# VHH binders against Dimethylsulfide dehydrogenase subunit gamma (ddhC): the designs that were tried, part 1

Every score and structure here is a prediction.

Target 1, 240 residues: Dimethylsulfide dehydrogenase subunit gamma (ddhC), of Rhodovulum sulfidophilum (Rhodobacter sulfidophilus) (q8gpg1)
Amino acid sequence: DSLNAGNIRLVDPEETVPVIKIPDGIYLRTPNDPDDIIWARVPEFRVEMVMAPPVHPSVGLRYRDEYPEQDLVVQLARTSERFYVRLRWVDPTRDMSTLRDRFRDGAAIEFSESDDSVSYMMGTDAESPVNIWYWHPDGDRVESLAAGSPGSLTRLDRQPVTGASEYRTGHGPDDSQWIVVMSRPLASEGDHQVSFERDTIPVAFALWQGADAQRDGLKLVSLNWIFARMTPDAAPAPGN
Positions, changes and structure headers below are counted from each chain's first letter, unless a header gives other numbers; antibody chains aren't numbered by Kabat.
F, E and O stand for the ipSAE by ESMFold2-Fast, ESMFold2 and OpenDDE, each averaged over both directions (binder to target, target to binder). V2 = 0.75 x the mean of E and O + 0.25 x the DockQ between their complexes.
Where letters were taken out, [cut] stands.
Atom coordinates printed by the task and the answers are left out, and those that the model quotes come from them; centres of patches stay.

## First folded at step 1 (VHH)

Design c01 (framework vhh_5c3l_4)
Fold by ESMFold2-Fast, scan of step 1:
Structure c01 (fold): chain B 240 residues (1-240), chain A 122 residues (1-122)
Amino acid sequence: as target 1 above (240 residues)
Amino acid sequence: QVQLQESGGGLVQPGGSLRLSCAASGFTFSSYAMSWVRQAPGKGLEVVSDISGSGGSTTYADSVKGRFTISRDNAKNTLYLQMNSLKPEDTAVYYCAAEPDYYEFGSEYDYRGPGTQVTVSS
């Protein structure tokens, strides 16, 4: 009933992982259903998540070297029409509210808009931005954002990303998990929306944990870019 | 086409050791995570161990942890599995596998090599 994370492959920073092409004629029952049977056939991989390094002096006051290890389980898939990411992670607290001293859980995938050495933590400058899909548990809202440096987070005019989630309660606190699916049409419209017409796309991940006051730069991030390969390499298949 | 070829299997007594090798071609080996997968008679597939493209990260099934060691040589496009303290329940066909980069329903083929038989008996 837990993540079973010990039996899921851990990817290295800068490793290449395939985006699995779902054949034409195979359709998800609901486009963002986290429990759709197709997900059982998409390989899972683990990403080690670490506390984001202090970016500003004020963030350093809340930085904790004692934060426990955290893994994120990722699946990447596409159809001829859409790109999908499925995320799951252990979260013993289901935090859905944002009160003055409480922060809700959240998850994001970040896409580099170039193949250059762009900061995986929010881009390096306005000419090398990252596109961020930020999932909010309150109503399964996904915001498409752009960032060109720390503190330069901007909500984009077009919001083409849809999301769905499930909080799955286990038998103990370490068995409870969020499962989140986000998807968008492959065709991109508007500035700073990631293009899926590239062979390989650098991706990174972030988690916000409300119980740990992970807001305003206090978040868990993947160690570096992981490269999502959109086009198939050679693979064994019937008929040669 | 991806080509994977396992070798090193055989008959061994309980407590013995074997080293499996897998020669890979047809893809950029260092960019792919690799796995050793086994299938015991009458059972489904079990992922035994996997290793990241760089070799920096490894994972093992609880059944083999502490006994098996996965490694790779990216200059030679070769994957290895060192198996120590072998038990009768380790008897299986062992396959090396690369991640599939597309999905094909109804296929009887997969991203594994033809496999190498490991038999642990007295």
Scores: ipSAE 0.000, ipTM 0.113, lowest interface PAE 20.9, mean pLDDT 71

Design c02 (framework vhh_5c3l_4)
Fold by ESMFold2-Fast, scan of step 1:
Structure c02 (fold): chain B 240 residues (1-240), chain A 123 residues (1-123)
Amino acid sequence: as target 1 above (240 residues)
Amino acid sequence: QVQLQESGGGLVQPGGSLRLSCAASGFTFSDYYMSWVRQAPGKGLEVVSDISSSGGSTTYADSVKGRFTISRDNAKNTLYLQMNSLKPEDTAVYYCAKEYDDSWGFYEEMDVRGPGTQVTVSS
């Protein structure tokens, strides 16, 4: 299936989106199956992705004036036991490894560990650590990372996030897409792993795209936080 | 502890060539972007070139494109800069720099530079 992002609602920076509860008794075919039928029932939203600004002189050498707009389609869901994110984006090149001497494709979701995200910008948050789930296409590895200040990126001791992906080749150059699912148990174990006991969690996204004939490898980021609102479990009926 | 040691600078006439080397230790060299930066007399730092961890992606400042070539040997933990068609304007102290970790959107200055090697281009 093509992305068809034009028919999917664009969310604004700082908008609140629901994390849909998958009803009890629904069982996924596999834990992270990106084409599981349940995803047809989870609302999609579109996030505008922009090239990361050149904040360092070496990044500036790689910066070009003319990069296409990129959309990321996001679905957020949870069960009683796990949190899920599903990401889709157009990527005309499938870059699985740095052995090709080009940037590896990748995708990430970032969770703020604090409740006050309004003062933060991507790349300048120095006061509260963030938890990052960084998906790598080779082996569907997901790294759980923490970052609290510039230059303080740390791989966490516990790696509880699982990933699965599919690269779907389309008929035209802009029809091919990555589909990535990442998930983790709702119960948090270890420092700096995001807690899903919060009502609302600020999230942000990044994509790494491999080089092709028209562009160098690049990093795309969402402009600001969006707020993921956990859909609660149904309350018990009164009086029984 | 991260250490970088440059060598290969010297005096050369315009149109000449030099090859700079940087020996790296104290970190996993093959995991990091590396760069060459220079400082001309009375000027600020200029990033000349950078190279990805695999060596497959390189960039160059407009002032040196077509004349300089950056490369690395990850088995030897060594970074190189081949400088051809040198001009008086290339006179500077050249530094090897370890770049920031490839990270999620966090701003970072170059965390380590070596002591530098002097390149002088004159008659």
Scores: ipSAE 0.000, ipTM 0.269, lowest interface PAE 11.7, mean pLDDT 73

Design c03 (framework vhh_5c3l_4)
Fold by ESMFold2-Fast, scan of step 1:
Structure c03 (fold): chain B 240 residues (1-240), chain A 123 residues (1-123)
Amino acid sequence: as target 1 above (240 residues)
Amino acid sequence: QVQLQESGGGLVQPGGSLRLSCAASGFTFSSYAMSWVRQAPGKGLEVVSDISGSGGSTTYADSVKGRFTISRDNAKNTLYLQMNSLKPEDTAVYYCATGEYEDLFSGWDYDYRGPGTQVTVSS
């Protein structure tokens, strides 16, 4: 249950990673159990997480503080009916928001709604809509969000993503970790929900560390896009 | 729920002064960096000044450096902007802002902004 990040393969920006197809019938229900034995069969990869680019002053001020190094361990899996992501990272503080603030301690996977790679950076030359699955530690709530236009982070009417988490305390502060599983049906309903009918889907990741009285809040992001390979079986289009 | 409410805007002559206030609620104010941002007529959003959660670090846009002073009172959950030697170019709606980027793809924006307060500098 320790992170062991040094022994897990580090993926490069823009690298293609497989989404592992789990045989049909292996789950009797749609499980979000972070400890399900199936996760021992899904390859782990490590993503380097860096502080969000300091293009606005608030982020720039937070960069003046030293923050613990964060690696994100990711596992991607699917059945014929559902997509799963499992995220694991070291977090010395179990920072559960008592505020009604979506950007306290949390984790997200971001999907490009286009088959083309997009910049994850704010204020770039071209914006493409993204679907974001944002996990919150309070109540294991996952919000399905859309973003594309400036200032346009929107909570979608359909909330098909389910989540579950576990905070595991270690013997020392560097051994405590969050483990989060999020999943959704492969069939997409409603605008801006990611379609899994593609061979490859650009994905990016973000982690939010809650603020405390001695430190401003911190957002960590993955460097560029990683490409999740859905082959050999793409989800069928609705009605096809 | 996070709420930000600006006040103190108005009409002032060139060379005059105004002090803006932002009342914050619904979050641990002292833990968040705070920003003043502005939007002039027909222009995009521009950052004016930032202050760290503790107040120990500040930054200013080159256009306002030496004229504006950002400060905060964490006991009162209030952010301030003291604006001196105002110029017609400072005419804008001024917003109090906090948090991280609202998203990574929507251009730069903050998790939270207030409704804004109008500052007009003219004779």
Scores: ipSAE 0.000, ipTM 0.126, lowest interface PAE 16.9, mean pLDDT 72

Design c04 (framework vhh_5c3l_4)
Fold by ESMFold2-Fast, scan of step 1:
Structure c04 (fold): chain B 240 residues (1-240), chain A 124 residues (1-124)
Amino acid sequence: as target 1 above (240 residues)
Amino acid sequence: QVQLQESGGGLVQPGGSLRLSCAASGFTFDDYAMSWVRQAPGKGLEVVSDISSSGSTITYADSVKGRFTISRDNAKNTLYLQMNSLKPEDTAVYYCAREDYSDFLWGEDAFDIRGPGTQVTVSS
């Protein structure tokens, strides 16, 4: 019953991964629930997360050489109405859980707004414009943000992304995991919201671990883009 | 040829335990999510538990949470279901099933390959 990310295939840089199509409402299941049985049918892949360059020197000097290794498990699915991403990661700081409500933990998926402008190392400070879905534990709030060539994040006027999460407590600290689902209608409304009418979409990921008051957050980012393929033909063939 | 073969069913008293096994052959087992599905007398199919291809994502039906444990051994091409604290309501034919990765379908169509099933009877 222990969730073990080490057994999940590590995705190659710039690999194309399928977005699995789920029937509309025919099935009495919903990907909106992070624990829904439907997620067992969506292929898992593991993304290696590295520490983003520090925002200021004090954070980098304190934590850079002592930062724990962390992997992110990703699953991508869609219906004819909605896109879904499920993120799962081991919580290496479970021992600090009594103070978690004072920290700015979070997880994000980043979508490139352009097919012809892709940076090789991605984060919220990406050189190419990106749409970011940023999940916060507080009420499972998801912010839809835009980020441009090296500027501050802009909160978009429309906030169409829903979030749901589960914190699974294991027997030991290293067995505890966050599981997060973020979802949005496929129809895009407003500037800088990602369009799902594209055949493939470059995606990247980020995780935040942070604290209020005198401490800045630490950010992990995926090293390279992964290409999410929206066509049904991208899914593995039936076993015939 | 793709084949799934269940074993380990039988008659057991309420509160007892059984361990079901499913041997897979004819396909790359570790590329597929697998399920245990059951059908009680006079009822439709119920998905009991699903497990991802790597074994790291596991889900359970509400009726069996905390009592059943699904697992897999990809080196042996085998799927398991450990059933504890069995209830009369768990009486059913249990099927090992391979998930369809291309699209999710309703009912029996959700599984492109199933085994012949193994009977579990909880009584006496």
Scores: ipSAE 0.000, ipTM 0.303, lowest interface PAE 12.5, mean pLDDT 73

Design c05 (framework vhh_5c3l_4)
Fold by ESMFold2-Fast, scan of step 1:
Structure c05 (fold): chain B 240 residues (1-240), chain A 122 residues (1-122)
Amino acid sequence: as target 1 above (240 residues)
Amino acid sequence: QVQLQESGGGLVQPGGSLRLSCAASGFTFSSYAMSWVRQAPGKGLEVVSDISGSGGSTTYADSVKGRFTISRDNAKNTLYLQMNSLKPEDTAVYYCAVDYEEWLGSDSFDYRGPGTQVTVSS
């Protein structure tokens, strides 16, 4: 399966995007199934991903002048009980063994805990703490983390986020992709876990790329926040 | 499996010196940049120094520049930190790290050692 990123709308920085409400009474037979037919009803959008600005000397030593372009395709949905994010991206490494043997690939969504203070850098604004859902391909493990300042990443005591993924090989290297779904109950348990009781939530994204013979692992981040609107919206009507 | 083990920490008086070592295994050591990262009591993580895979390039935090020297012996898979003119502010647990950015995104011990305590006190 091809990502077909050229046909998917690129969101603007600070744009508001709807979280699509899945009708009550519909049961997903396989929760977090990346191929569930419900995803056909959820609009896709692309997020601009750039190499993380150097915050620490080690990141600076690995920083490169020429940037690989990476598209991240995002879908946001909810039921009355759970929040779902689906992420899809082209695997930048052409050899799957490199990802497993050297670096962990990963993907993350970051939620700002405050609407009044938004950081352009994930987890670096002490006045705007963030909750991060960090997916690891090994066992589809998702870590719920908190960050409030540079170097202040903390694993939270409660780990309520579940993940599922699929790696799809295509006919060429640009056709191979990761598909990841993460979800959590809307009810928030404990400090620093994102509250879905808000009308809108600032969100940002990150991807960790595996190493290959010519390069070290890299982190890509969304350049700016976007705003996820939690107010329920119907799926797009035919012809609208 | 990546394995990192620090040694050489201890108690030293202000103005003293210590040399930290980190034994690395489970990856192609010469292909990766390495870092020394510290955490002082009640503070976040601070990257102290980085060194490129070949050893040809180094960086230092402003707080340690001119006092600390990072080096590596790729034949022995060992990273070093020579710490001179130690100050009470240098009191911290010191970690040897590879892929520091990935460590910050995870509580995984795969990218760092267990740490070695350095205490600078009169």
Scores: ipSAE 0.000, ipTM 0.165, lowest interface PAE 13.2, mean pLDDT 71

Design c06 (framework vhh_5c3l_4)
Fold by ESMFold2-Fast, scan of step 1:
Parts: structure tokens; C-alpha cells; sequence
Structure c06 (fold): chain B 240 residues (1-240), chain A 125 residues (1-125)
């Protein structure tokens, strides 16, 4: 049972999930410490990750009959100053180390810039752009990107997102996991950076498994948008 | 202007060898993964080999593994494919392709954002 997935609530398609406000008197020890004890107070939820459809011939050429089952565990939190996302997922160690070196692991969170956005899985249009935070392990680099339609992906001039990660080895290949934290100040600067002044923000996730030669269009994605609620009328009760 | 130009194709007998070259211009060649892709008559595209930006990592399709070798010369902005023990089944148009690391993020592509016009390889007696 890697990740204790059976004990973590699976979110439904288009479900609203609260972003937990960390009280001003309580801070993460470092901005991005994935092992800070405060994360034990932020509810985990599980997102079902499926292989993106191979709609383009270049993806289809590398699409295989079988991919390992994958769940993504997500925690969303904020302080008065920053927004945080913490992700963890199984990443088995393979003896094909050269394949991992070629195809590095990755993770992304996507924010719709519009509350009326349709599913990003069917592509975005110019009127429904997304802001993407793309993490990869090389130096815990997080790139802030924008996309308005297929082929329009742009690296933004301002790169305000910081990341930190830990690869935690387990007793077997299915027990090893990445833990990744990404964060950004709540104040938005520059075009196409997500605004946290909104009550609800549609979010989606993507994972790239290096051992499975995943890149670009060959990736695991969340089935639908979920809605991250920045200012919920009712916070989760203690013990929920 | 980003350009890729293949050369070195031609007619060869089964068991023969060819070396394909791809000249790259208009971008920093050493920053990109590069691929060779082929299309046989009446078939779809097949990725035959990939090489990392430094040349330190390579991957081959099972159909060509052990027979083809990909390499690059970053000082000359040139990609190569050494093809040995050629078979009639290797007959195809061969394309040089540039891969983008993480910047395409398209639902419909696998890092191949630019291809050359291709070079014909025909293996027959």
C-alpha cells in the first residue's frame, strides 16, 4: 500500500477543496520545507492520475500498452503571505538508470486564469489560458509557464515560484516516493501569473515518470479540474 | 530562422551501411535533445533514436537496436546516424528532429517541435 492511498480521500471530478489557512502565529520552518510538521495539520486528498490520450502521432509512437497505476496525494495551504502546494507520488527506482537520466521526473500544477474555464485536457483556447508551475528535480527548479492553446506554451518573464523536494527511498520499488513543495507569494506580478485574490481557482495536475520515458504530451494527468477555494465560508473542523 | 537539413541518404544493398547527417542552424544546438524519425511507405512515423544535449544518453527503437548508432558534434552543430546491417524494412524517409525539454507542454506532442525535410533511404538489391 504505497502512500496509504486507501486511507486518503479521493476527490470527485470538479469537487471543491479548501486551501487551508495556516494561522499567522504558525510558520513553516523554511518557505518550502517538505518535512515541516505543520503539513500533518493540512488534510491530504488523492487525485486519480491517468495517461493523457495519445491524440498526436508523435505521442502515439511512444505510447505503451501498460503504465503503472499512479495516484497523486495533494495538500493545499496558504499563509497571509504565500500559497503552497505539496505533492507526493510513488516513483519506483529502476535499474535502467540511463533512461531516468534522459527522461527526468516532473510534476506540474495548472491554474485556470478564468473561473469559467473548460477542461484543460481538451486543450485551452486563447480566452481560457492557464498558468502552469512545472517542477523538475534539477536544482528544484520550478518554471512558471502560460498556455492559451495547443502550441502556445510560453515561459513567463517573471519566475516567482520556488520549489523544494525530497526523494524518499522505501523497502521496495513501489515504496519510494517524491515529495515536492512549490510556493509563491500571494501577490501576483506580471501577466498570466495566477491571481490568488479569487475565491475559487480551477486547478489540475500532471506527472512525468522518467523511468517510463514520459515527456511533454506523454504524461499522467488528473481527470478533471478541481476547484481550490481560497476563502471558504467554513474551515474544516479539527480532526477532519 | 530555425533550420534542420538532412543528407547522406541513398540506395544501398541489404547488409550495407549509410551515415546520415543533419546540419542545424538558427538555434543553440547544444541545448537540445535531438531525434531521428522515419516514415516507411504506407506506414506512420517511427522514432528510431534519441540523444541528449550533451550526447551522454542515447535511446534506440527495438527495430534498430544494435545496428544503428546516434551521435552528435556540438562544435559543428551536426547530428549523425550510423546505420549498419541495413534491411529492406529500413527503407523510409529519415527526418532529423529537435526535441524541446518541457516547453511544448502540448497534449498532442512528444517534444518534437522542428523537423527537417527528410532524406530518402532505399534498401534493395
Amino acid sequence: as target 1 above (240 residues)
Amino acid sequence: QVQLQESGGGLVQPGGSLRLSCAASGFTFSDYYMSWVRQAPGKGLEVVSDISSSGGSTTYADSVKGRFTISRDNAKNTLYLQMNSLKPEDTAVYYCARDQEGYSFEWDSYGMDVRGPGTQVTVSS
Scores: ipSAE 0.000, ipTM 0.213, lowest interface PAE 11.0, mean pLDDT 74

Design c07 (framework vhh_5c3l_4)
Fold by ESMFold2-Fast, scan of step 1:
Structure c07 (fold): chain B 240 residues (1-240), chain A 123 residues (1-123)
Amino acid sequence: as target 1 above (240 residues)
Amino acid sequence: QVQLQESGGGLVQPGGSLRLSCAASGFTFSSYAMSWVRQAPGKGLEVVSDISGSGGSTTYADSVKGRFTISRDNAKNTLYLQMNSLKPEDTAVYYCAADTYEWYSDEGTYDYRGPGTQVTVSS
């Protein structure tokens, strides 16, 4: 049951990855379930997650070897009706902890509202806003948020994103993992909700681990944007 | 030319084990998710197990979970299905399929299947 991240392709910065179309009518189940068999048919890629850059001198002093860098495994898919992202990452329990604070953990995907890549730090510019889907393990709640500058994080009036998760406990320290699916109808309603009618959408990722790390501004982020292609280039011929 | 060739089927008693193999050629094996699909007499196709191109993700149908294990050897272009604790209900023709539902494909435009191997579980 261990995460075998070494066998999964590491995505390059600014790389274009396709959003895989799930054919209509060939599956009786829905990809909303993180354990659905359809996910074996969606290719995985790895995103290198690093500690967010320090914005305060005291945070800079603490930005050392306290929290190791981590890989995030990502799958992107769609049907004719919905967009899906599936995330998984290793979340080992400390020996000193009687109970892992799972309600302080979190995961997010960020969509640029423009076709230009913006700062990997959520919408540092009012003219470069991002739509954020922020998953909370308490009730698999997903918040749809907008950010246009630091401190401008706003909860949107419409909350169309559905979340589902599974925590798999392994036997070794690197065997336990979160698996999270977030999905939304392709049709967009309301300001600042991402539009899936674009050919290519810049996306970035964030993970929050533990209450202290989140409060101190210590979180894991992808360093660079990745471009999600809604309409991929024509498939190459089989073989060769 | 794309070719998939299954082997390892046969007659086995309930509770027995079989290991199926699928030899793939004519395409970049590691770039394709692979599936084992079966068809029992008079029934439709059932997807038994899927494995991603890297082997990092696997799933199983509820009917076989805990009994079957899918694996692949990308260096040998070979897909495997280890079947344990076989039941009469597992009697079917087993097909290996190259699923073109891949990172460079918006559609499953090319769907390749082998000729199948018969598995019969009977006392």
Scores: ipSAE 0.000, ipTM 0.172, lowest interface PAE 17.3, mean pLDDT 71

Design c08 (framework vhh_5c3l_4)
Fold by ESMFold2-Fast, scan of step 1:
Structure c08 (fold): chain B 240 residues (1-240), chain A 126 residues (1-126)
Amino acid sequence: as target 1 above (240 residues)
Amino acid sequence: QVQLQESGGGLVQPGGSLRLSCAASGFTFSSYAMSWVRQAPGKGLEVVSDISGSGGSTTYADSVKGRFTISRDNAKNTLYLQMNSLKPEDTAVYYCARDSDEYYFGSWEDYYMDVRGPGTQVTVSS
């Protein structure tokens, strides 16, 4: 089973995508089950991931033109109680799925705490930080982090995000994929945790694909913000 | 105030061992990947080993693989480098370094060192 990324709609830079409201009475059967039937009802969209620009000149000396392009498939949903993101991507180092604790392995979603003017790499400044949900393959742990400027990455005191993952093996080089689900209650507690009370939330994505002894690791990011629009609860028509 | 302070360097004979320590303060130590970097006389900086924030993943330069072991104690905010089977070629000033922010973690060779300690001298000679 391939990712089938070519048949999934590619989102444009700064496009608005819906966060689907899961109908009342329908719940995920197990926490963050990547195979829950609900995901068949949530529209998929594709994000083009590119090698992250170098932050420091010394890193620029290692920057290569031939880094492979990677697609990330995203689904966004919420219940009346929780927000969910589901990510899936081809693992270009298929045989490394057995080394889940590799250096810098992971996937992340980044939420802007302000309007669309903040940097996709990190927040514009300390007054406009971003909230990052960073999934680690070791034990399906998710860290909730805040970042403002380069070098300001901070692990938040509250860690409300839970995750689950599955690695699906295939027979071809592009058949194997990671599937990751992360979720958190809609209610925000503590500073710098994203608020889901906003109508629209800018989001961005990152993938870390670890190195082996002879190859460079990859840090892939989405360029520009994608705007996640919260689908509101249905309001009953006035009766009497 | 972010600070890194190395200790444990010294003079040792070829084939000997040393353990370096790095005490970190002023930041959330467990949130950062850490490195040991060295500079031999008249040479540039060489990254010898990296460790992830959790300690779950490590890398080593080919020149030290099998001889050096990097580890960390996040409860003590301390990074370690166990150096075995030392060679004259290992003579250098050894620096403890904090890796760049999360948005650019590549291989250990794509390293960005945003904070570095003052260094500790290791001399391997008879």
Scores: ipSAE 0.000, ipTM 0.164, lowest interface PAE 13.4, mean pLDDT 72

Design c09 (framework vhh_5c3l_4)
Fold by ESMFold2-Fast, scan of step 1:
Structure c09 (fold): chain B 240 residues (1-240), chain A 125 residues (1-125)
Amino acid sequence: as target 1 above (240 residues)
Amino acid sequence: QVQLQESGGGLVQPGGSLRLSCAASGFTFSSYAMSWVRQAPGKGLEVVSDISGSGGSTTYADSVKGRFTISRDNAKNTLYLQMNSLKPEDTAVYYCAADTSPEEFWNYLSEYDYRGPGTQVTVSS
């Protein structure tokens, strides 16, 4: 378990987790540096990820359920100017050529625009408007997307989210992990971009495992919303 | 805004060949898997073939395996489908589809179209 996931608290469905406020004058070395020392001081929590069921016959043609259980480790932080999410997950790699030709690897965070959205899975709530940040490993590109009623998805005109990643190798297949950071200014730029001027924001997560020559892409989702609490003013004591 | 435009369809005799093209814009083409999907009159949508962003991995439906070849030119933002040994059963509108989002989103998009307007292929006997 190279994530140390067994020692990281598993959140319950619909649990409230804190977004740590980083004091003014203390910033990440880069907006999205996955290795910035501040991340050692942001609480980690673990989200149980489950395989999303196929809902279309053509999807079922490529759907496979041979993949192991997956956990996602999440950290949430903010400054007075920006919101940050850091994601870590095990990506077992047995063949380096497979890593070089990944098929549909990705990670996403979904923000509900409704304060009373509970018991939703990513992409299943036809009436609730959501903002999605979808990270792609090639070039660390992050797409800001909107989904709403009736069951529609669109790429937003403004793309304010920046991403950065690192793939860390370990001694065994279960020791290797992706680390991804995504961030955006707190100020909302245009319609359908999440507003961070709320006390609590429902969030959900998804992961995509790429395919090698004989494996299909696979999607894993968090079963339920959890609530990111923006009001905590707790920050680590820097330099101590 | 994702935009896809298919071309290259037409009328052919059984045993003939066609090459379809799809011009893509509005996204970083090389970063996304692409698919060819088809819909015959009165039938649902059927996935014919997929290709990874790099072009290193491909899949085919059993109905077309050995006859169709998917490929892409990332420098030209273009997807291709080479169709050989065509059969009357291949008669359909063929669509280029971009997997620019999670597979789950694709499944729920009744009013958002990840595919272009399509190109008609008719195999007449």
Scores: ipSAE 0.000, ipTM 0.101, lowest interface PAE 20.3, mean pLDDT 71

Design c10 (framework vhh_5c3l_4)
Fold by ESMFold2-Fast, scan of step 1:
Structure c10 (fold): chain B 240 residues (1-240), chain A 125 residues (1-125)
Amino acid sequence: as target 1 above (240 residues)
Amino acid sequence: QVQLQESGGGLVQPGGSLRLSCAASGFTFSDYYMSWVRQAPGKGLEVVSDISSSGGSTTYADSVKGRFTISRDNAKNTLYLQMNSLKPEDTAVYYCAAESSPWEDLFYESTYDYRGPGTQVTVSS
């Protein structure tokens, strides 16, 4: 499969994007099936991903074109019982290895636990703690993590998030892509797990592209929050 | 300084067993996910097993499921891999690796992903 990024709308910084309520009587074949036909009915949007900025800012970057950027295609959906996020991005190599100064492929969604004005930098604002769902290709494992400031990242005791993925080889090197679905029940259990009882939730994204096949590893982030609207004006989600 | 040191490799016949150990120092071992990673001659790295910081969650590559068991002893800062029913295809250098949080790595510009020098496992008749 091609990504078809040119046919997918790029979201603006801090834009509000609806979480689509899947109609009653329509079910995914499995909770996290990235190939289920229902995904054709969920609007796609494109997020511009850029190389993560350093915590200690440099005096200046010489050229922006030295820092690769790419698109992440996002779909957000829910049922009366579960929340779903589906992510697609181009990755010419399927890298599942971990070693010093390198990392394997990975993807994450970050949820702000606060409705206050939030930092656009993940995990750096102690007054706006975040819940992070971090997907690992090894075993389709999703870790639910919490962070409130640099150095505070913690793996949560409860791990309610399920993951499923496919690496699809395309016709050319730029056509190969990861497709990842992460899902959790709407009901929240335990501290720092995101609550879906809010009308709008700030979300951000990150991608890790492992070093392999003539390329260095990349750490890419969305620089601005996007606001996921859980309840449309006319039809609030059951139980939220 | 983060250091990982593997031991327990060697030459075994198909169907044999080996137990690998990894001694960790220079970081709070109990805070880290740990992995066993291997590299066969002429091939890329393959993650064979992963274990959570508490030891409560483990994963395995399909190629080793049912044959390998990962475990850890946080009091001794040691990671283990019990390898049973070894096959010629398991021949590789085996590395112990610590998985730092990617979120801390995004902001600190410090790399805590580390692997040891490796231990050779050769499965041959």
Scores: ipSAE 0.000, ipTM 0.176, lowest interface PAE 10.9, mean pLDDT 72

